# VH-VL binders against AP-3 complex subunit mu (apm3), part 2

Target 1, 249 residues: AP-3 complex subunit mu (apm3), of Schizosaccharomyces pombe (o94669r175to423)
Amino acid sequence: TNEFFIHVLERVSAVYQPNGKLAFGTVKSDMECKCQISGMPLLLLSLRPGTKLGNVRFHQSVNLKRWKQHPDQIEFIPPDGKFTLASFQTDFATQKSLPVVVEAKNKLDGRFEVRIRNTGKKSVENLKILITIPQALKSVTVTEGNYIFRASKYTHMEEGILEWSVKKLAWTSPALVLTGFLAPLKKDANSTEESSSYSKLEHLDLQYKLQGSTLHNFKVESLKMLNHPDKKSYKGVKHTIIAQNVSFR

## First folded at step 1 (VH-VL)

Design a4 (framework fv_ecleralimab)
Fold by ESMFold2-Fast, scan of step 1:
Structure a4 (fold): chain C 249 residues (1-249), chain A 122 residues (1-122), chain B 107 residues (1-107)
Amino acid sequence: as target 1 above (249 residues)
Amino acid sequence: EVQLVESGGGLVKPGGSLRLSCAASGFTFSSYAMHWVRQAPGKGLEWVGHIRSKADGGTTDYAAPVKGRFTISRDDSKNTLYLQMNSLKTEDTAVYYCARYYDSSGYDFDYWGQGTLVTVSS
Amino acid sequence: SYELTQPLSVSVALGQTARITCSGDNIGSYSVHWYQQKPGQAPVLVIYDDSDRPSGIPERFSGSNSGNTATLTISRAQAGDEADYYCQVWDSGSDHVFGGGTKLTVL
C-alpha cells in the first residue's frame, strides 16, 4: 500500500492601512511531505499550470534541471517519512483578502471597541488579537474568549499589549466584540479643569490559522511514479494558512 | 488486507443507549484517525465524529447533532473503535459506518466497514 | 457550516460520458474526494484529491476541481456504474462535509 502526503503551509505577513487597504504582504510557504512508499520511487509532482513559486528552495533530492526547464514539475526521490520538499515566497495579491475583518473604533470618554468578523467560509482557529494599549487600561469586556493584559516593563504611561484569544471563530458566528475603557491621563493637582484626555488605539495585530484554504491559488495537480508507472498510490494534499504577522495601522 | 467490521447495532427505544464497536485489522490501527459516518434510510452520508491517533493528541470532535450525546473512544491494544450513543432520538436511526482516515498527513476516507444498522423506535 | 450541493440525479446512455457536479463556495481551494455507493453496500473511494484514482479504479473515472465547482467524470459509462455518488471535503480542521449525493442511472 503506497501513500504520499503533502501539507502546504502558507505563513502570511501583511500590513493594512486604517482604511482597510493592504500596504504590503508576503506569503512564505513550506511544502511538508510524508512518504510511505516502499522501495526507491522516482516521483513527479505537477503543479497547477501558471503557478509561480518565488525564491524557491528545494530538498536535495529534487532534479533542478527538470524544474528549470518545466517550472510546474518537481521530480524527486523522497526519503522515507517526513521531509520538506520545497520552501518558497510569493507576493500577497491585493485581490486575495484574508477572511478576518477587524474594525477598531475610538469612542467618547476613553471607550474603545474592537469588532471581529469571519467573512470566509472556513473556521478561523486559535485567533489571537494583540491590541497595543497606549496608556493605563481601566476595564475590558469580551463577548467570547479570554483576555490578558501585559504591561510594558518600565513604561511611563502604563502602556502594554491586550491579548484577546478565541479558540475558534466559525463563519456562522456573529461578530465578536471587545469593549475597553482607558484610564484618563492624570492632570496636575493644581489644575481645576476636570476634563480627561485619552490616547487613541492605532495598532492591532492578528494571528490565526485556517485549514483547507490557499492564498496562492496553489494546487498540486498530480503525483506520478515515473520508474513504476503501473504502481498506484494515494496522494493526500492539505492546505493550511497561518496568519502570523497581520497588522492594522 | 485492510478490514473494518462494525457490530452492536440493533433496535432501541427513544432515550435509550447503545454502544457500537469497530474491529480493525490489516493495518497499524494506532497510527490512524478513525471516524464514524452514518446514513439514515434513503438519505445521504453524514459525518458523526472522529478520534485522532495518540501521536496527534488523541482528541475527539463531533458533528453538531450528536455533541453531548455521543462519545467516541478507542482501544489500540485491541485494534477497536467505539461509539457510545446516549439519549437516542428517532432521527439517529441510520446505518453507522466506521472509516479510516490519516488526519495529520492525509484527508480522505480510504477504507470503510460494511456498516451496522441502528433503529431508534418505540 | 460549509455546504456542498449536488444534483439529485443524472442519467447517461450506455457508453456515453456522465458528469456529476459538486458545488461549493471556493471549492477549488479544497481537496475533493468522491465515493461510489451501490444499494446495500458501503461507500467506495473512487477519486481522491480532486483527480487521483485509488488502485483498482478504472481510468474511465476522472475528476476536476476549480472555482466553485468540482466534477466527477465517468467516460464510457457501463451498467455497473449505476450508483449514488457523493463528494466530500474536509472543512476547518475537524468537520467533514458530504454532498447530498447524486443517483446515476445508466440507460
Scores: ipSAE 0.000, ipTM 0.393, lowest interface PAE 16.7, mean pLDDT 81

Design a5 (framework fv_ecleralimab)
Fold by ESMFold2-Fast, scan of step 1:
Structure a5 (fold): chain C 249 residues (1-249), chain A 124 residues (1-124), chain B 107 residues (1-107)
Amino acid sequence: as target 1 above (249 residues)
Amino acid sequence: EVQLVESGGGLVKPGGSLRLSCAASGFTFTDAWMHWVRQAPGKGLEWVGHIKSKTDGGTTDYAAPVKGRFTISRDDSKNTLYLQMNSLKTEDTAVYYCTTGPYEDVFTGYYDYWGQGTLVTVSS
Amino acid sequence: SYELTQPLSVSVALGQTARITCSGDSIGSKYVHWYQQKPGQAPVLVIYYDSDRPSGIPERFSGSNSGNTATLTISRAQAGDEADYYCQVWDSSTDQVFGGGTKLTVL
């Protein structure tokens, strides 16, 4: 069984402005490999020509001299089983964006609505939406999934985090909708206001996984066994985006 | 231009034998894995087996229904793939396609070139 | 022995989006390839490695693969898209598996 598997995991941290524009973001990637090749193979992994890995850390088996001369080539002798070949930080690909879009609407009567859509062509898995609630929450309804409200113990406004979980959001699914009602703010002793007021929702955080996609257009072009030209290995490459800290502010 | 041309199909009785050939051109045959895929009339595609390139050891693998009865071989000097079918059963009636994937190991597992197929009918 | 399951048939109206599924245990951990076959013709590769398109295949064809289901999506369906569609995975170096096929009818 001469098989070699590569799993490219891209962990995303990003902050989006209310207009949908990216304020800043980072993608930290790991190339996790599984080697099921007999003997001691000398492998050459070739990336899309022109690929440059930022802040890269390589497994000890990598030929750093070759990599410095050809940054899109990684020559190495793999250990048996699972190991991390490389860890690196890349910028967001300008031609690709995260597929989950969020719309938040606030009403004057304390009603709010959070709408989530998957605009990509792949299913979003283990989706978690963390909604910062700026004052006491009266009620919540969701079209799908589960929710838990975790009140802050240290604030007088009874603010907290509303955690909304959905196992899978298929790209063919209709928008997910959460509707909630805030309790009215009580007047201060010095207040001259004649009516109740409500804060607006301004902070949402997303966490999810997306299989089969890459943000940096990262692609493995080839894997060759240099010391045994008559023996080749099956190569499987999988890409997963892990959105760990994606904020809408 | 890549071309795959199957031949040797025909009518044969149950228990009989038949040999199919696939003439390849337009690519480096010696470096390619070659596959046989069949399709019974009105039914779906079914993988039959493959033979690895000489550089990958030239070994063969077969689907369970044909293992022990079918033999795949190749003649790199003639750019020809063969399927020797023995102890044929009515269930072997199908159009037989020879196929190949990318020449490099990194793209193994899909078939981007197919022949037109040759019909094998096993009937009394 | 690994198995792939496809619906027997799918219908789509001209100009609408067709979705053809391919189900298998943890299929999202494998690469899925898709083939189009018209009557009397050899199969043609339309999607490989889950979502890549061969040269000459229009952008209307796209693919996805996660969990236990892979999907071939054909947007803005045309009469010429009417065909049988097969998914395929390479389970190991010794086993290659095709789905049972889905007949797409364009109305």
Scores: ipSAE 0.000, ipTM 0.391, lowest interface PAE 17.1, mean pLDDT 81

Design a6 (framework fv_ecleralimab)
Fold by ESMFold2-Fast, scan of step 1:
Structure a6 (fold): chain C 249 residues (1-249), chain A 125 residues (1-125), chain B 107 residues (1-107)
Amino acid sequence: as target 1 above (249 residues)
Amino acid sequence: EVQLVESGGGLVKPGGSLRLSCAASGFTFSNAWMHWVRQAPGKGLEWVGHIKSKYDGGTTDYAAPVKGRFTISRDDSKNTLYLQMNSLKTEDTAVYYCAKEGYDILTGYSPFDYWGQGTLVTVSS
Amino acid sequence: SYELTQPLSVSVALGQTARITCSGDNIGSKNVHWYQQKPGQAPVLVIYEDSKRPSGIPERFSGSNSGNTATLTISRAQAGDEADYYCQSYDSSLEGVFGGGTKLTVL
């Protein structure tokens, strides 16, 4: 069979400041390929002219001499089956926002609320929200999904990570809400007659995958078989965003 | 082609130790969450544990029956997954499979899309 | 620990439809995957994320998952479909959980 598939995996790492502004963002991409073409095909993958791949690492089959002369062309003889054609880092576009919006609020008397909304046009899959809990939890409720509390080792403050998992979040879904209550911190005797004290939530991590979307300006324009120029290019291009290290601080 | 090849199984007495290896090829090993699944003779599949990718912190989780006795590790430079088994019990007798979790390395909900052929561990006196 | 329950065995006549169930508390909120295992062989993924088929798996295999029951459906059953079938999901701590397995016999 003459099948060639390309799966572009974009792994996002980002840190958002308390004011909601992006402090740091990178997208690390892998071009994972699957070749089921008979014989020894000589393939030419053409990227959009002017494409720049940062910190690129190529599979050993890539003609680096051609790449050096034409940075938008990747010529290679693929192995059979699966392989990674290239790994690279693309610029995180400042005008492209991540499709999942997180809003965390600390409220009175140890109550906190985390809201998640999918503002994109694709379903978000395998969503995980990791909430750093600075003290003992009293109770937690979620609109949807499952949660588990993982206590920190070697601490006496009953600190830990609250992991909230949602299998799918459709773009038409209402906002998902997690409401929690912290147990009050004990005060020493003879302090002022103050209300119970509570630490604030200051750190959340978000993880998910989004199929059929892309954050970078990278685009595959064509795939040609150079040793058979009259043959049709047999390819499928799939794009998946993997949010793996998205922090809200 | 994705391939997972287990090795290191064999006969061991109760209280003994064995180290299993799983050689991976055909995918970007460092990006994958890897699992060990076992199957006692004539019985069903039982999850043993997993190790996350380096991107997800490289942490491990274990099923209750093996927690404290088994250790999962990985060597991304060699594309190899390991299972160190200590304080072995007769109940640990099983074929041990190495399994790859889907293309998405960050998920705890993805399928085991590829499996090795398994290696037999027999714990008997 | 979270448990998935399957029938021990299911029989189906050649060309008919087999249905194998996997029951778990609120399993519809979880992703369910299905594996086929023939004697002496490693398991093979046949359905993932409730209803999706891997490349190479015939359209006769389909899945569903809602409420407390996930179902693997094999239409137009063939002799080569005889195998043990396992459902699999994850509990709230992300530990893998397998059903007990169902032996499918094609009569």
Scores: ipSAE 0.000, ipTM 0.442, lowest interface PAE 16.1, mean pLDDT 82

Design a7 (framework fv_ecleralimab)
Fold by ESMFold2-Fast, scan of step 1:
Structure a7 (fold): chain C 249 residues (1-249), chain A 125 residues (1-125), chain B 107 residues (1-107)
Amino acid sequence: as target 1 above (249 residues)
Amino acid sequence: EVQLVESGGGLVKPGGSLRLSCAASGFTFSDAWMHWVRQAPGKGLEWVGHIKSKTDAGTTDYAAPVKGRFTISRDDSKNTLYLQMNSLKTEDTAVYYCTTDSYGDYEAPLYFDYWGQGTLVTVSS
Amino acid sequence: SYELTQPLSVSVALGQTARITCSGDNIGSKYVHWYQQKPGQAPVLVIYRDSNRPSGIPERFSGSNSGNTATLTISRAQAGDEADYYCQVWDTSSYYVFGGGTKLTVL
């Protein structure tokens, strides 16, 4: 079997402000490869003309002198099996947004709602929403998926993290909704203040994977075997976005 | 070629201890989540526990029946997975399989694509 | 704890279609994977993420998953398909959950 597989993994870290605007975002990308080619092939990977990889770190097999002369070309001799060809980092443009949009609303009498929408053109997989709960939960319901409440070890008000897991959120799916009710805060008997008996939700984290999409203008144009140019060894590139540190303040 | 080879099984008395090993080859072991799955004679498959890759903090999780008695560890320099079994019970009698989720497919881990041949652990007096 | 239910056995005539079910509460919201196990052998993955086939698994094997039931379908059954079949899901609380297994007999 003479096959070479490329998987581009883009790990996202982002912080969104209460108004929905991106405060900052970074993408750390890995070009993970799997080599099933017999012998010692000399490979040339060509990226879209004009591509420049920022803060790039290459596998030891990469010809760095060629890359400096031609920043869109990566020449290398792959090891057998799985390896990381290159790792690089870019910053999000403020105008770009991630495909998963979250809206959290604090409602009257301790009710809250978290709505999730997929605004992209690909299905979101293994979606996990981590909701920081500031006090005891009275009840919670979800339109899709499973949830678990994990009480904090340091809980004074029975606070914790509510984990909402959804296996797949298709781009054609209607918004998913989690509705919860907080238990009333125990009022101080000496207080003369008339105020809400409920804390507000202020922090959410998202984790998910998205197949077949890229946040970079990164494209593999070709893969050639320089020492055997007539051999067929390349079947394409897989792209995956991994969101692990996406926070909503 | 991906290979997983278990060893260390045998006969042990209730309350005893046993350590299983799984030698892995043909893939980047350090990137893989590794699992132990068992099967009692004539019965179905039962997940025992897993250890995540070092990139994913190398944390472990266990099925309720073995929690507190079994410990999973890995040695990435030797491409070897371990299962330390303590306070063994007759109910732990089973073939123990070493397995990994999705060598090369990161979009949908959570299933077992490669399995070893298994090693038999018999707990009896 | 999350539980999956499979029939203990299913029979199919040579060349006919076998269907093996896996029932669980709202299982359609989970990815279902299927394993084949022949006597004295380790399990082999035959379907992953509801309906996808690993390399080397014939097109006669297909899967579906909706509502409370997932189904493994084996078309044009062959003698070599006789085996135990297990469904499996991942669950937030129970982690990796297997069904009890179904013995397929090819007549």
Scores: ipSAE 0.000, ipTM 0.409, lowest interface PAE 18.6, mean pLDDT 82

Design a8 (framework fv_ecleralimab)
Fold by ESMFold2-Fast, scan of step 1:
Structure a8 (fold): chain C 249 residues (1-249), chain A 122 residues (1-122), chain B 107 residues (1-107)
Amino acid sequence: as target 1 above (249 residues)
Amino acid sequence: EVQLVESGGGLVKPGGSLRLSCAASGFTFSNYWMHWVRQAPGKGLEWVGHIKSKTDGGTTDYAAPVKGRFTISRDDSKNTLYLQMNSLKTEDTAVYYCARHEYSSGWYEDYWGQGTLVTVSS
Amino acid sequence: SYELTQPLSVSVALGQTARITCSGDKLGDKYVHWYQQKPGQAPVLVIYQDSKRPSGIPERFSGSNSGNTATLTISRAQAGDEADYYCQAWDSSTEYVFGGGTKLTVL
């Protein structure tokens, strides 16, 4: 069998300001390969001309001398089975925004609202929204998905993390809404009197997966067997974005 | 082609009311937030308010000078945006523009109508 | 309320580079957008998200934004560039702020 598969995994960490402007972002990418080619093939993977990989670290089988002369060419002898061909890091491009948009609003009387939209053209999978709750949570309603509140064990304010999980958010879906109500703050730990004072939501984290999309202008153009140019091989390329630490503060 | 066409402007006395319309075409109107922006004669641009898409709750927000007097609404079946202006003051004299909100990282207006003049004068 | 400050006017000689500034507290932490308005016409977006050009806007138009000041740069100025230019930023979901506008005169 002569099949070679490439899975490009892009792991994103980003911090967005409340206005949606990107404060910081980085993408760590891995080219995870699966080789099912008989014999000892000498492979040449060609990327789009002009492609430059940042802070790149290659598998030991890669011909580094060739790469230094041709940065868009990766020549290697693959091990059989699964391996990581290259790992690289790039700055998060402001021109390519992440598809999940978050709006969090503090309302009157301890009510708050978190709205999530998918503005991209691909479905978002395994979406998890982590909402930092600054005081006791009275109630929560979500339009879709499941939620779990994990109270902090060592706080007098009954603070915690609200985890909102949505299995799939299609790009055609209406905005998803979480509505919550904070319990009124007590004047002190031993008081039966309640204050109508409420803390504000200031921190949300997102985690999700996006199939068939890339944050790079990166493309695998060809895969050739240099020592067997007459041998036919199949190459499959898959791209996945993993938003693993996306904060809104 | 994205097109926004305002109508309904005219001369009105202080304390009066007027309703402006903005007819949208060339895009899926229901998916966009819409803004009203005004410009007094010889002055700069001033944001009046916006209305969110139905998917984002259809809620409205207003600039302080018009809050309580102006109401923004939309009819997605007619691809039309409205601005109901009540208790008009001479300071409300301006060309009123309808603008489409580009909802991305920056919150800006990517398409504008030609504007309609509202004159509040005794 | 958040305020954006622009100079009232800027003059540039034909073929030279014009720079129009927009200042606000910690403006570099916000996206800035620029609109061109010619006499009797509606505003036209010329730069969005600090430095990006819409389709159809010549590459002579560029933008930057850092610290407290955003700048619209128009290189190789042409007579047709004479207009009022407005910067805009979003402070919160309820506040969209425009600068006072700058009249560009091409000499």
Scores: ipSAE 0.000, ipTM 0.393, lowest interface PAE 17.3, mean pLDDT 82

